VHH binders against THO complex subunit 6 (THO6). Designs and how they scored, part 36

Target 1, 367 residues: THO complex subunit 6 (THO6), of Arabidopsis thaliana (Mouse-ear cress) (q8l4m1)
Amino acid sequence: MYGDATNWNEDEYRESILKEREIETRTVFRTAWAPPARISNPDAFVVASSDGTLAFHSLNSLVSQSASFGYSKGQDVMVAEPERVVRAHEGPAYDVKFYGEDEDALLLSCGDDGRVRGWKWREFAESDVSLHLKENHLKPLLELINPQHKGPWGALSPMPEINAMSVDPQSGSVFTAAGDSCAYCWDVESGKIKMTFKGHSDYLHTVVSRSSASQILTGSEDGTARIWDCKTGKCVKVIGSQDKKSRLRVSSMALDGSESWLVCGQGKNLALWNLPASECVQTIPIPAHVQDVMFDEKQILTVGAEPLLRRFDLNGALLSQIHCAPCSVFSISLHPAGVVAVGGYGGIVDVISQFGSHLCTFRSSSL
Below, E stands for the ipSAE of ESMFold2; O stands for the ipSAE of OpenDDE; V2 stands for 0.75 times the mean of E and O plus 0.25 times the DockQ between their complexes.

## First folded at step 13 (VHH; framework vhh_7n9e_1)

Design g04 (from f05 with S100G; at its last look DockQ between E and O 0.63; V2 from the best seeds 0.00; counts 0 for: pae E 2.1 > 2)
Fold by OpenDDE, look of step 13:
Structure g04 (fold): chain B 367 residues (1-367), chain A 119 residues (1-119)
Amino acid sequence: as target 1 above (367 residues)
Amino acid sequence: DVQLVESGGGLVQAGGSLRLSCAASGFTFSRYHMYWGRQAPGKGREWVSGISYSGSRTYYADSVKGRFTISRDNAKNTLYLQMNNLKPEDTALYYCARWGKGDYEFDYWGQGTQVTVSS
């Protein structure tokens, strides 16, 4: 059937192709489960994407949608409409964290624009879905802007991107890992920098707070991790190879619940550290580059440049390998019920049960 | 070895335009913020424009804002400066400079390309 070429709208077609490409090239950089709240859906999570958006999704809604579409194993990933979407950053949003454990928790995001933005989660979650179509200019309650420093010839330093955040509500602090090789401690109430951590020779990929010891740990492109005292701002220890040529970037870090164990994603390796002993107890080879790591009690979960979620015990034994929908996975987040959300390339999020079953797989729609 | 080589300078009349290029080599260009600076005769060096590693952010001195546009092609390892509506006061040796990581300084810059704007 020779489609009537006379009605072909080239512009519409072009737009459709561009949109499709945009969607296909979108990357989820981070997912975060919402804190359990009486009022809020305990099964809600936020998705931070390469387009600078934060999308709020409800697991219940997603599961319901999935069931309605009868997606057979071979069908295209469902496109899910978020309950709410906000353009949070100019450029990619790299991390999302919740600050607080109750209904008054702040949703924090950071991104390439060198900003941390915070919203009241309640306001974010309760916002009228009807506003989906309108660039929801929900004004953030908190805005932290990375400092620019004086440089040569009268120049200011570039605005450094924020690649990761960690929160310590006990001290009222947000920690950021920035592109200028520095970590910053921010006072959430005042919005001011309390401490700057200088010492890395390249940009930071990750930061984790060790609240029990008043420390933070940073991972850098320079191939090292550093432990910092939050009170003095001094580096307590450098973790990494002394050989500069063999240094692999520390791309991700996680502490266990006791804050005694550290796992580092370093290239195609996981390094497990006992922090009290200051000893690397295990090095676990991974077939692909590690992009995110976390603890699930006494297990290590990792994702990376492969469509797999891997579980290890503390001895480095592989416990399970589960296929996940994104071909490259940048984020893993654990729900208290043992369910994990993984997000990655293509804007795809995969929610996987503790037993390895897929609860829902979807592509987050963009604004 | 890190090298920055500027080109595209020349003589232009006031109100004219020039496009400067800086060819970068010896390092991963896409991982560094890049700047243009200039030095007029009898004056110190001053920054002109900066661009982030991805090109997503651009910065301009007040004196050139609205007239100059900085851009980069990471695939070609090249930095550009489009200069429009040039003024005699824009006469200077223009430098391409790499922003060093962690030191709040330019760690490398080229030999410069001369831009002369005649009244």
Scores: ipSAE 0.621, ipTM 0.884, lowest interface PAE 0.8, mean pLDDT 89
Fold by ESMFold2, look of step 13:
Structure g04 (fold): chain B 367 residues (1-367), chain A 119 residues (1-119)
Amino acid sequence: as target 1 above (367 residues)
Amino acid sequence: DVQLVESGGGLVQAGGSLRLSCAASGFTFSRYHMYWGRQAPGKGREWVSGISYSGSRTYYADSVKGRFTISRDNAKNTLYLQMNNLKPEDTALYYCARWGKGDYEFDYWGQGTQVTVSS
């Protein structure tokens, strides 16, 4: 190729550059609103990204930055400075949860490195020096490490990735959904596994706690959701198709406040289950692959591989459909006041008011 | 069908280098952890190196640590092993292997590529 310029193709070069930028584009895998407890920065939230960072942002600061950036620059996404950022994981950070209920809550994260890490939320959020000393002064207080499994020829597995977490406030346990087809219950005080939930035949995407019944629910690439008794670790029920020819991954799940209704994102469908009746009551087709679901009281919010936030009632009627800035959306988080944060491809977070208007759209500046 | 095809083996002098490749097809490569293993003549198989599905974590047997580098290109469905400072003890048939999802076992491996290191 050297010394032969006649073979140059500008379109191939441009496509190569665009592909490299898309390959290098960050993804936001989870947003989470901070606890409403009395803290210095109410209406704050955390962003977990594919570069392994957790970034803390204040909504008021973001709105102010967005107004200064100017509405007339809507094609460009603002790069916002976080109040605090840490590198929590080697590889992507997939989920964030809070353990505890007030100013002493732990911020928990999990990721591709097979670890859960935790920080005191107050120290993470309230340090005045955080912008100056982002990396050298805040170490995790908690580290839960997935087991490596022995294999043939003396090999050890990589630590299985952790795709999702759930915290059961009643028991204070942390549950993880792992890439080794297992879920784990952890004692956060000792850092030890209390229970292993084994039975799925492919990796887990999601885990949800059902505190009223001392159960957890897991959703898997194997096409099933499973209900597990936390006291025995045994599977009580298998939900969904086990047929390999027709199975669709269960990518996300949520329980309503009564813990009687379960919504599952399965491929391009929402499956709504009434758990006391053990039956699927409703299937709602979605034009794109479902990537996150949640309940807002008796309404279902969903996002997926498209730039839309959809809301449905329990009968499957579409109540609203709001355009989101990320072209593929992985996370919904809902503030008690009705403000929604969504995050996805491009490292983009979009904050949407309770009235459906966009409060701000940004990429986090992080290291 | 799952296929793993190794290449890049050959004869080298001690101290030399080789780069092995493994072309993967018939499955979503980026969703599986991948390993290199080897089998010397008349001996049992042993693992050499492993890499997580995303490439973010790598693992090495003590005998090759610091000399071998595993990598993957998920866009090209290809696993690599860069072998530097080769020793006669590295002479073996090298296999790429896929780590199974529900078992603590390799569920597929290729026919291998021969590496021979002379003094």
Scores: ipSAE 0.386, ipTM 0.739, lowest interface PAE 2.1, mean pLDDT 84
ESMFold2 (binder alone), look of step 13: mean pLDDT 85; pTM 0.865

Design g05 (from f05 with S52K; at its last look DockQ between E and O 0.86; V2 from the best seeds 0.64)
Fold by ESMFold2, look of step 13:
Structure g05 (fold): chain B 367 residues (1-367), chain A 119 residues (1-119)
Amino acid sequence: as target 1 above (367 residues)
Amino acid sequence: DVQLVESGGGLVQAGGSLRLSCAASGFTFSRYHMYWGRQAPGKGREWVSGIKYSGSRTYYADSVKGRFTISRDNAKNTLYLQMNNLKPEDTALYYCARWSKGDYEFDYWGQGTQVTVSS
């Protein structure tokens, strides 16, 4: 049955077009696979976007929505309705992490507003409110607020953004990479700063915990990566050029499972380090600027300012190259079963099977 | 190398308005937080207002909150201060200042533009 054309409203049509364009200009900065349900294998993940929202999607719902997509020939990528969405930040949400591996896990997010916010995953996932008609605002259990710093003339610094997080449940800590050139260690239980890591000369893009050595690693706009002792807060090694004229940002970093191998994304290169030897053993050129890296066992996954997901071995040999829907990709997340979610420009998320096939492609909807 | 040039000052009656501009050159303006400061006759420099590099957040000293509005145009490398409901105590030399990266200080500021508010 067709709708009534009486009372067509030009303003409503104009607003629908503006909303569509708003969705298409959105960026996904991070995806994270949800912790497994009790016995069943969860096919769900959380999406952090430039509008400050976190959106929960289930793969089953996405497959159902994908089946209906064939009734519209005018759309390039379907717009998916999430199971739940919350406005976590004022301004972009840059990173999400799960603190814990079960139903009691804490969902953490950070963003441009200089805050880390945390929700109990069970409460976030089990809300009875509708996507568009949320009756109760779920209050975060945890809120960490970056310090503002006193300067000259009585001024205070602007609130520094938080660009990335790393979690260490063993020590009860969350590490943040901030826009004030510092990294911070936060005690999750108290919500207080345990340690400040100061030494970079420009804002931080990435932070990785090296739990076996009680260390963290940071990557900065200043062109260096640094390794820090968590007990003393002191920098123990600087990786990269300190000459301002040759500096390229360190945009992303990852450790392998042994915490002996480090990969750094820097400009159009991957640099592979063996940390016990303190030696860069391989530099892999990439055609586009690198925006995220991770290890899958002894293989390196990378994405960047191009619509490709690449996989390399430790010798720098290209093992696979898969076309991704976002034209610029900011996030890789890997499920233990080998399924990969990538997200990026246009609000687009692409879910790729362990065999390289595309399970679904969509734009995440918001509040 | 880095240069900040203020303009738009002048003589204004109490209750009046002025709009200050600061032209920036010699650095990537859109990557730095920017502030306005002022120095009243016989006094030290004081901050007035600040704005994040993106323009997304603004900050004001209590003495000017509600009367002054800071803004920036990153495409034109220009910082602005709209000053409304001016008072004689706003009389000062107004400076455009750049917030340093990695330190908690201003690393560059201009020569200033004079604002004089008559009673």
Scores: ipSAE 0.561, ipTM 0.827, lowest interface PAE 1.3, mean pLDDT 85
Fold by OpenDDE, look of step 14:
Structure g05 (fold): chain B 367 residues (1-367), chain A 119 residues (1-119)
Amino acid sequence: as target 1 above (367 residues)
Amino acid sequence: DVQLVESGGGLVQAGGSLRLSCAASGFTFSRYHMYWGRQAPGKGREWVSGIKYSGSRTYYADSVKGRFTISRDNAKNTLYLQMNNLKPEDTALYYCARWSKGDYEFDYWGQGTQVTVSS
């Protein structure tokens, strides 16, 4: 049937191609599992993407959708409709965290626009607003804006992007790692900066809070990690090579549950630090650049510029490697039940069981 | 050595257009925010426009909003300023400047290029 070429709308076709390309080039930068709530679906998580959106998904919904479309487990990438989508940022959303442990938790996101935005999670999750409203204009409850400094000639400094966040609910603080080489401590109640951490010579990739010691740790493009005292704002220690020429960027960091052990993603290496001893106890070579790292009890999980989730023990022995759907993975998120969500290039999220089985692989539909 | 060399200035009639260029060398251009400033006769130096290192964000003084466009080509180590609908008040020596990391200042700027807008 020679379709009547006369009704071919080139503009529509172009738009469709552009949209498809956009979807294909979308990147998931971070996923976060929702805190256990009495009323809310405990198996929900949020996806932060390069298009500035936060998408809320329920594992149950994903499984149901997969079943309805006949997708084979682990082989096919399903296009999944999120329960809710919010355009949170102008430009990429780089990180997402939950502030709090109960129903009153805040969903926090940060991005390229130099903003932290926060929503009440309950409101975010429960709003039956029919999927028909393309852009849910849910107003954030919290908005933090990176400072601009007055420069010469009346100029303002550029708005620095926020590349990562860490939360410390005990102190009522959010920490941000910014493109201006500074970390900031924010008071969540007032929305004001409490402390600025200055010392890195290049932009920050990551920040982690060590609440037990009133410290934060930062990782930078300058190839170093720094430990900071939150009370004084002073750098306590610099971790990294003394040779400036050999410094590899610290792209990711994680603390274990005891907050005594630090793992750093540094190029194609994982560096394991005992913080009390201030000693690097292990260096683990990785075949690809590390993009994210975390602890699972006494094990280290890492992902990077390869379609693999790797698991190591503290001695650096490889315990397992699991193929994951994204060809480049930027985020690991661990559910308390042992389920791992990995997100990365292509807007793809792969939900993997503790046994290495693929529960769901999907791409979030775009706004 | 860090060098910034401005070009593209000249004499133009009111309502006309100019495109300024700034050639950067001696540093990794793609890692620095860049700005245009200007100094009119008898006036102090003022900022005109800024652009983030990645080019993802641009900033403009109120006096030039909607008329000027800042851009950059990181592969060519070049900063641009497209100036449209020029006014006599835009007459000035225009400078390219590098924003310093961490010091909240311009650590380097060029010799400038003269823009003269006739009524």
Scores: ipSAE 0.596, ipTM 0.855, lowest interface PAE 0.8, mean pLDDT 90
ESMFold2 (binder alone), look of step 13: mean pLDDT 86; pTM 0.866
OpenDDE, look of step 13: ipSAE 0.522; ipTM 0.822
ESMFold2, look of step 14: ipSAE 0.543; ipTM 0.816
ESMFold2 (binder alone), look of step 14: mean pLDDT 86; pTM 0.872

Design g06 (from f05 with H33Y; at its last look DockQ between E and O 0.72; V2 from the best seeds 0.50)
Fold by ESMFold2, look of step 13:
Structure g06 (fold): chain B 367 residues (1-367), chain A 119 residues (1-119)
Amino acid sequence: as target 1 above (367 residues)
Amino acid sequence: DVQLVESGGGLVQAGGSLRLSCAASGFTFSRYYMYWGRQAPGKGREWVSGISYSGSRTYYADSVKGRFTISRDNAKNTLYLQMNNLKPEDTALYYCARWSKGDYEFDYWGQGTQVTVSS
């Protein structure tokens, strides 16, 4: 550039400040580790954000960026450039999942626009699309669109948002938790709905597939979790009560590897269920509203409306409590090697080793 | 106690503009689809516009497309309708309506605000 450096510097500075404010007001709703090929260590993950983008980050690239970053004046957290980015949704992207394990795996996302979109992971990761384009050119190969319904005064419903997904490649299915109080089973090959799960009285926050029993589990704003038979679409069991005047939503659910243990996050509590015995074994109070849960073998990981990652054993004993960079955390993603990615408010992602140390902390740069 | 209170109506000349507001209380506003509807004299209610939870998606009846703009401010619990290039046919009582969670119907609406467009 050979123009007036003073004027160019002022314009660049102004644009960088405006961009920084936009980045700092974003939220990461979900992270997901990419499927490993042959390497046992974590390598790459995808970040779904409130601006509707999916961003691919390499852990090695993040460590490299962190080493050259230093302690920049005026910044608390490094703004990282992703390897690739795509605008997947109008409005927030709420969830990402990988369908399949190999290089042919699909990267799926869902969001506020009532759609699931999917790409071949290899093509997404190797795209030539510029990271700084306002509109990317990578087109999805899969698009699932929630149904609309007729209502009074001649109105059509909005397309219900999709708040969560669960995948079951064995049955060729994707399950969605929607804002119209229904969950849906989609056939990935045809793109058509195979089953509708209707019975909740308020929108769904979470859906988990239980492949061993041909079931799914849903958690709702109505204060209940439900277990559904995938073959019939009928509700098999309702967990929780509809009798309380101020019902607390079921925000998150997870099954352990055996699919016999279920943990539910509801308000400021975790409830641990043994499904074969059909009984709640333990209730663990949490100081903040629970926003995500998962199992790490015999242990329960949880995050919520506070900057903490908590770990419990099955008896409810607190095993660890690690400070997380986001002040409110919406997502836990666990790699089999024990590395955890958490994401939340401020567009911040924090990557924590199996030993509890922070490998990197960053804000994902977008379009 | 769910309340929807419309305001901003009035008398306006054809071709003019008006902005309606709807103050919401008694529920978590950001978790509901919201609509504007209207009722012209001697006619039934008809929908005008709808908006998603975040405001990222908007819907319009054919009769108002390109002239009306729906928006929401979830921090202020307020729904808006900007009405431009008004026609005498737009004369109606305008309602703010909440879309139900489990059914495909409106479960609450306000008393309405009168918009009168003169020739």
Scores: ipSAE 0.458, ipTM 0.823, lowest interface PAE 1.4, mean pLDDT 85
Fold by OpenDDE, look of step 13:
Structure g06 (fold): chain B 367 residues (1-367), chain A 119 residues (1-119)
Amino acid sequence: as target 1 above (367 residues)
Amino acid sequence: DVQLVESGGGLVQAGGSLRLSCAASGFTFSRYYMYWGRQAPGKGREWVSGISYSGSRTYYADSVKGRFTISRDNAKNTLYLQMNNLKPEDTALYYCARWSKGDYEFDYWGQGTQVTVSS
């Protein structure tokens, strides 16, 4: 049946192709599990994507949807509709964190636009998904804007992007890693900068808070990690190669629960540091570039430019290798029940049990 | 070595248009904010426009807002400035400049291209 070419709408076709491309090229940069709250959806997580959106998903909903569609291994990834979607940033959203542990927690996001935005999680989660309002204009409760400095010729500095965040609710602080090579400590209540950490020679990829020591650690494109005193703003230690030619970017960092151990993703290596001893105790080679790292008790979990989730012990022994749905993985987040969510290229999220089974795999739908 | 080479300047009548280009070499172009500045005779140098890494964000001085458009082609390592509705007060030597991260300065700029707008 020669489809009647007379009804071919070129514009519609173009739009469809563009949309498809957009979906295919979308990247999940970060996932975050919601804090355990008495809220109706204890197994919820947020997905930050390259299109600047935050999508809220319920694990129960996803699993139910997956079961209903009979997706067998090798079939097209299910497109999941989020419970809620917010356009949080102009440009990519790079990180999401929860500030607080209870129902009054804030959902924080940062992105390419140089802003941190925060929403009350309860409001975010409970807001009636009016089916028709494509863009939920939920106004953020918190908005932090990176500083612009006076430059030469009367210019203002560019608005630096925020690549990562860390939170310290005990001190009432949010820490940001910015594109201007600086880290900032923000007072959550006032929305003001309390401290600027200046010393890196290139933009920052990551920041982690060591609250027990009133410190933050930063990782930079300059190939170094720095330890900073939050009270004085001074750098107390530089970690990394002194040889500029051999410096690999520090792309990701994580502290263990005791905050005594640090793992750094540095190129195709993981570096494990004992912070009290200020010693690198282990270097673990990885076949692909590391893009995210975290601790699971005494295990190191890592993802990167390969469709794999790797687990290592503290001696650097590979414990497990699990296939992930994204071909390149940018985020790993651990649920208290031992389930991990990984997100990456294609807008794909893979939820994997502690035993390596896939609970659900989906592509987050766009606005 | 880092090099910035401006081109496209010339003489134009008031109300006319010009497109400036800046060819960049010796560095990863896509990793830097780029700016246009200008210096009129007898005046100090002033910034004109800035553009982010991907070009998603653009900045303009008030004096050129709505008339000038900054853009970049990272594949070609080239910065552009489309200047429309030119005025005599736009007469200046125009510079392409690289913004240095963390130092709040322009660490490199070209020799400039002359733009002259006649009344």
Scores: ipSAE 0.406, ipTM 0.807, lowest interface PAE 1.0, mean pLDDT 89
ESMFold2 (binder alone), look of step 13: mean pLDDT 87; pTM 0.880

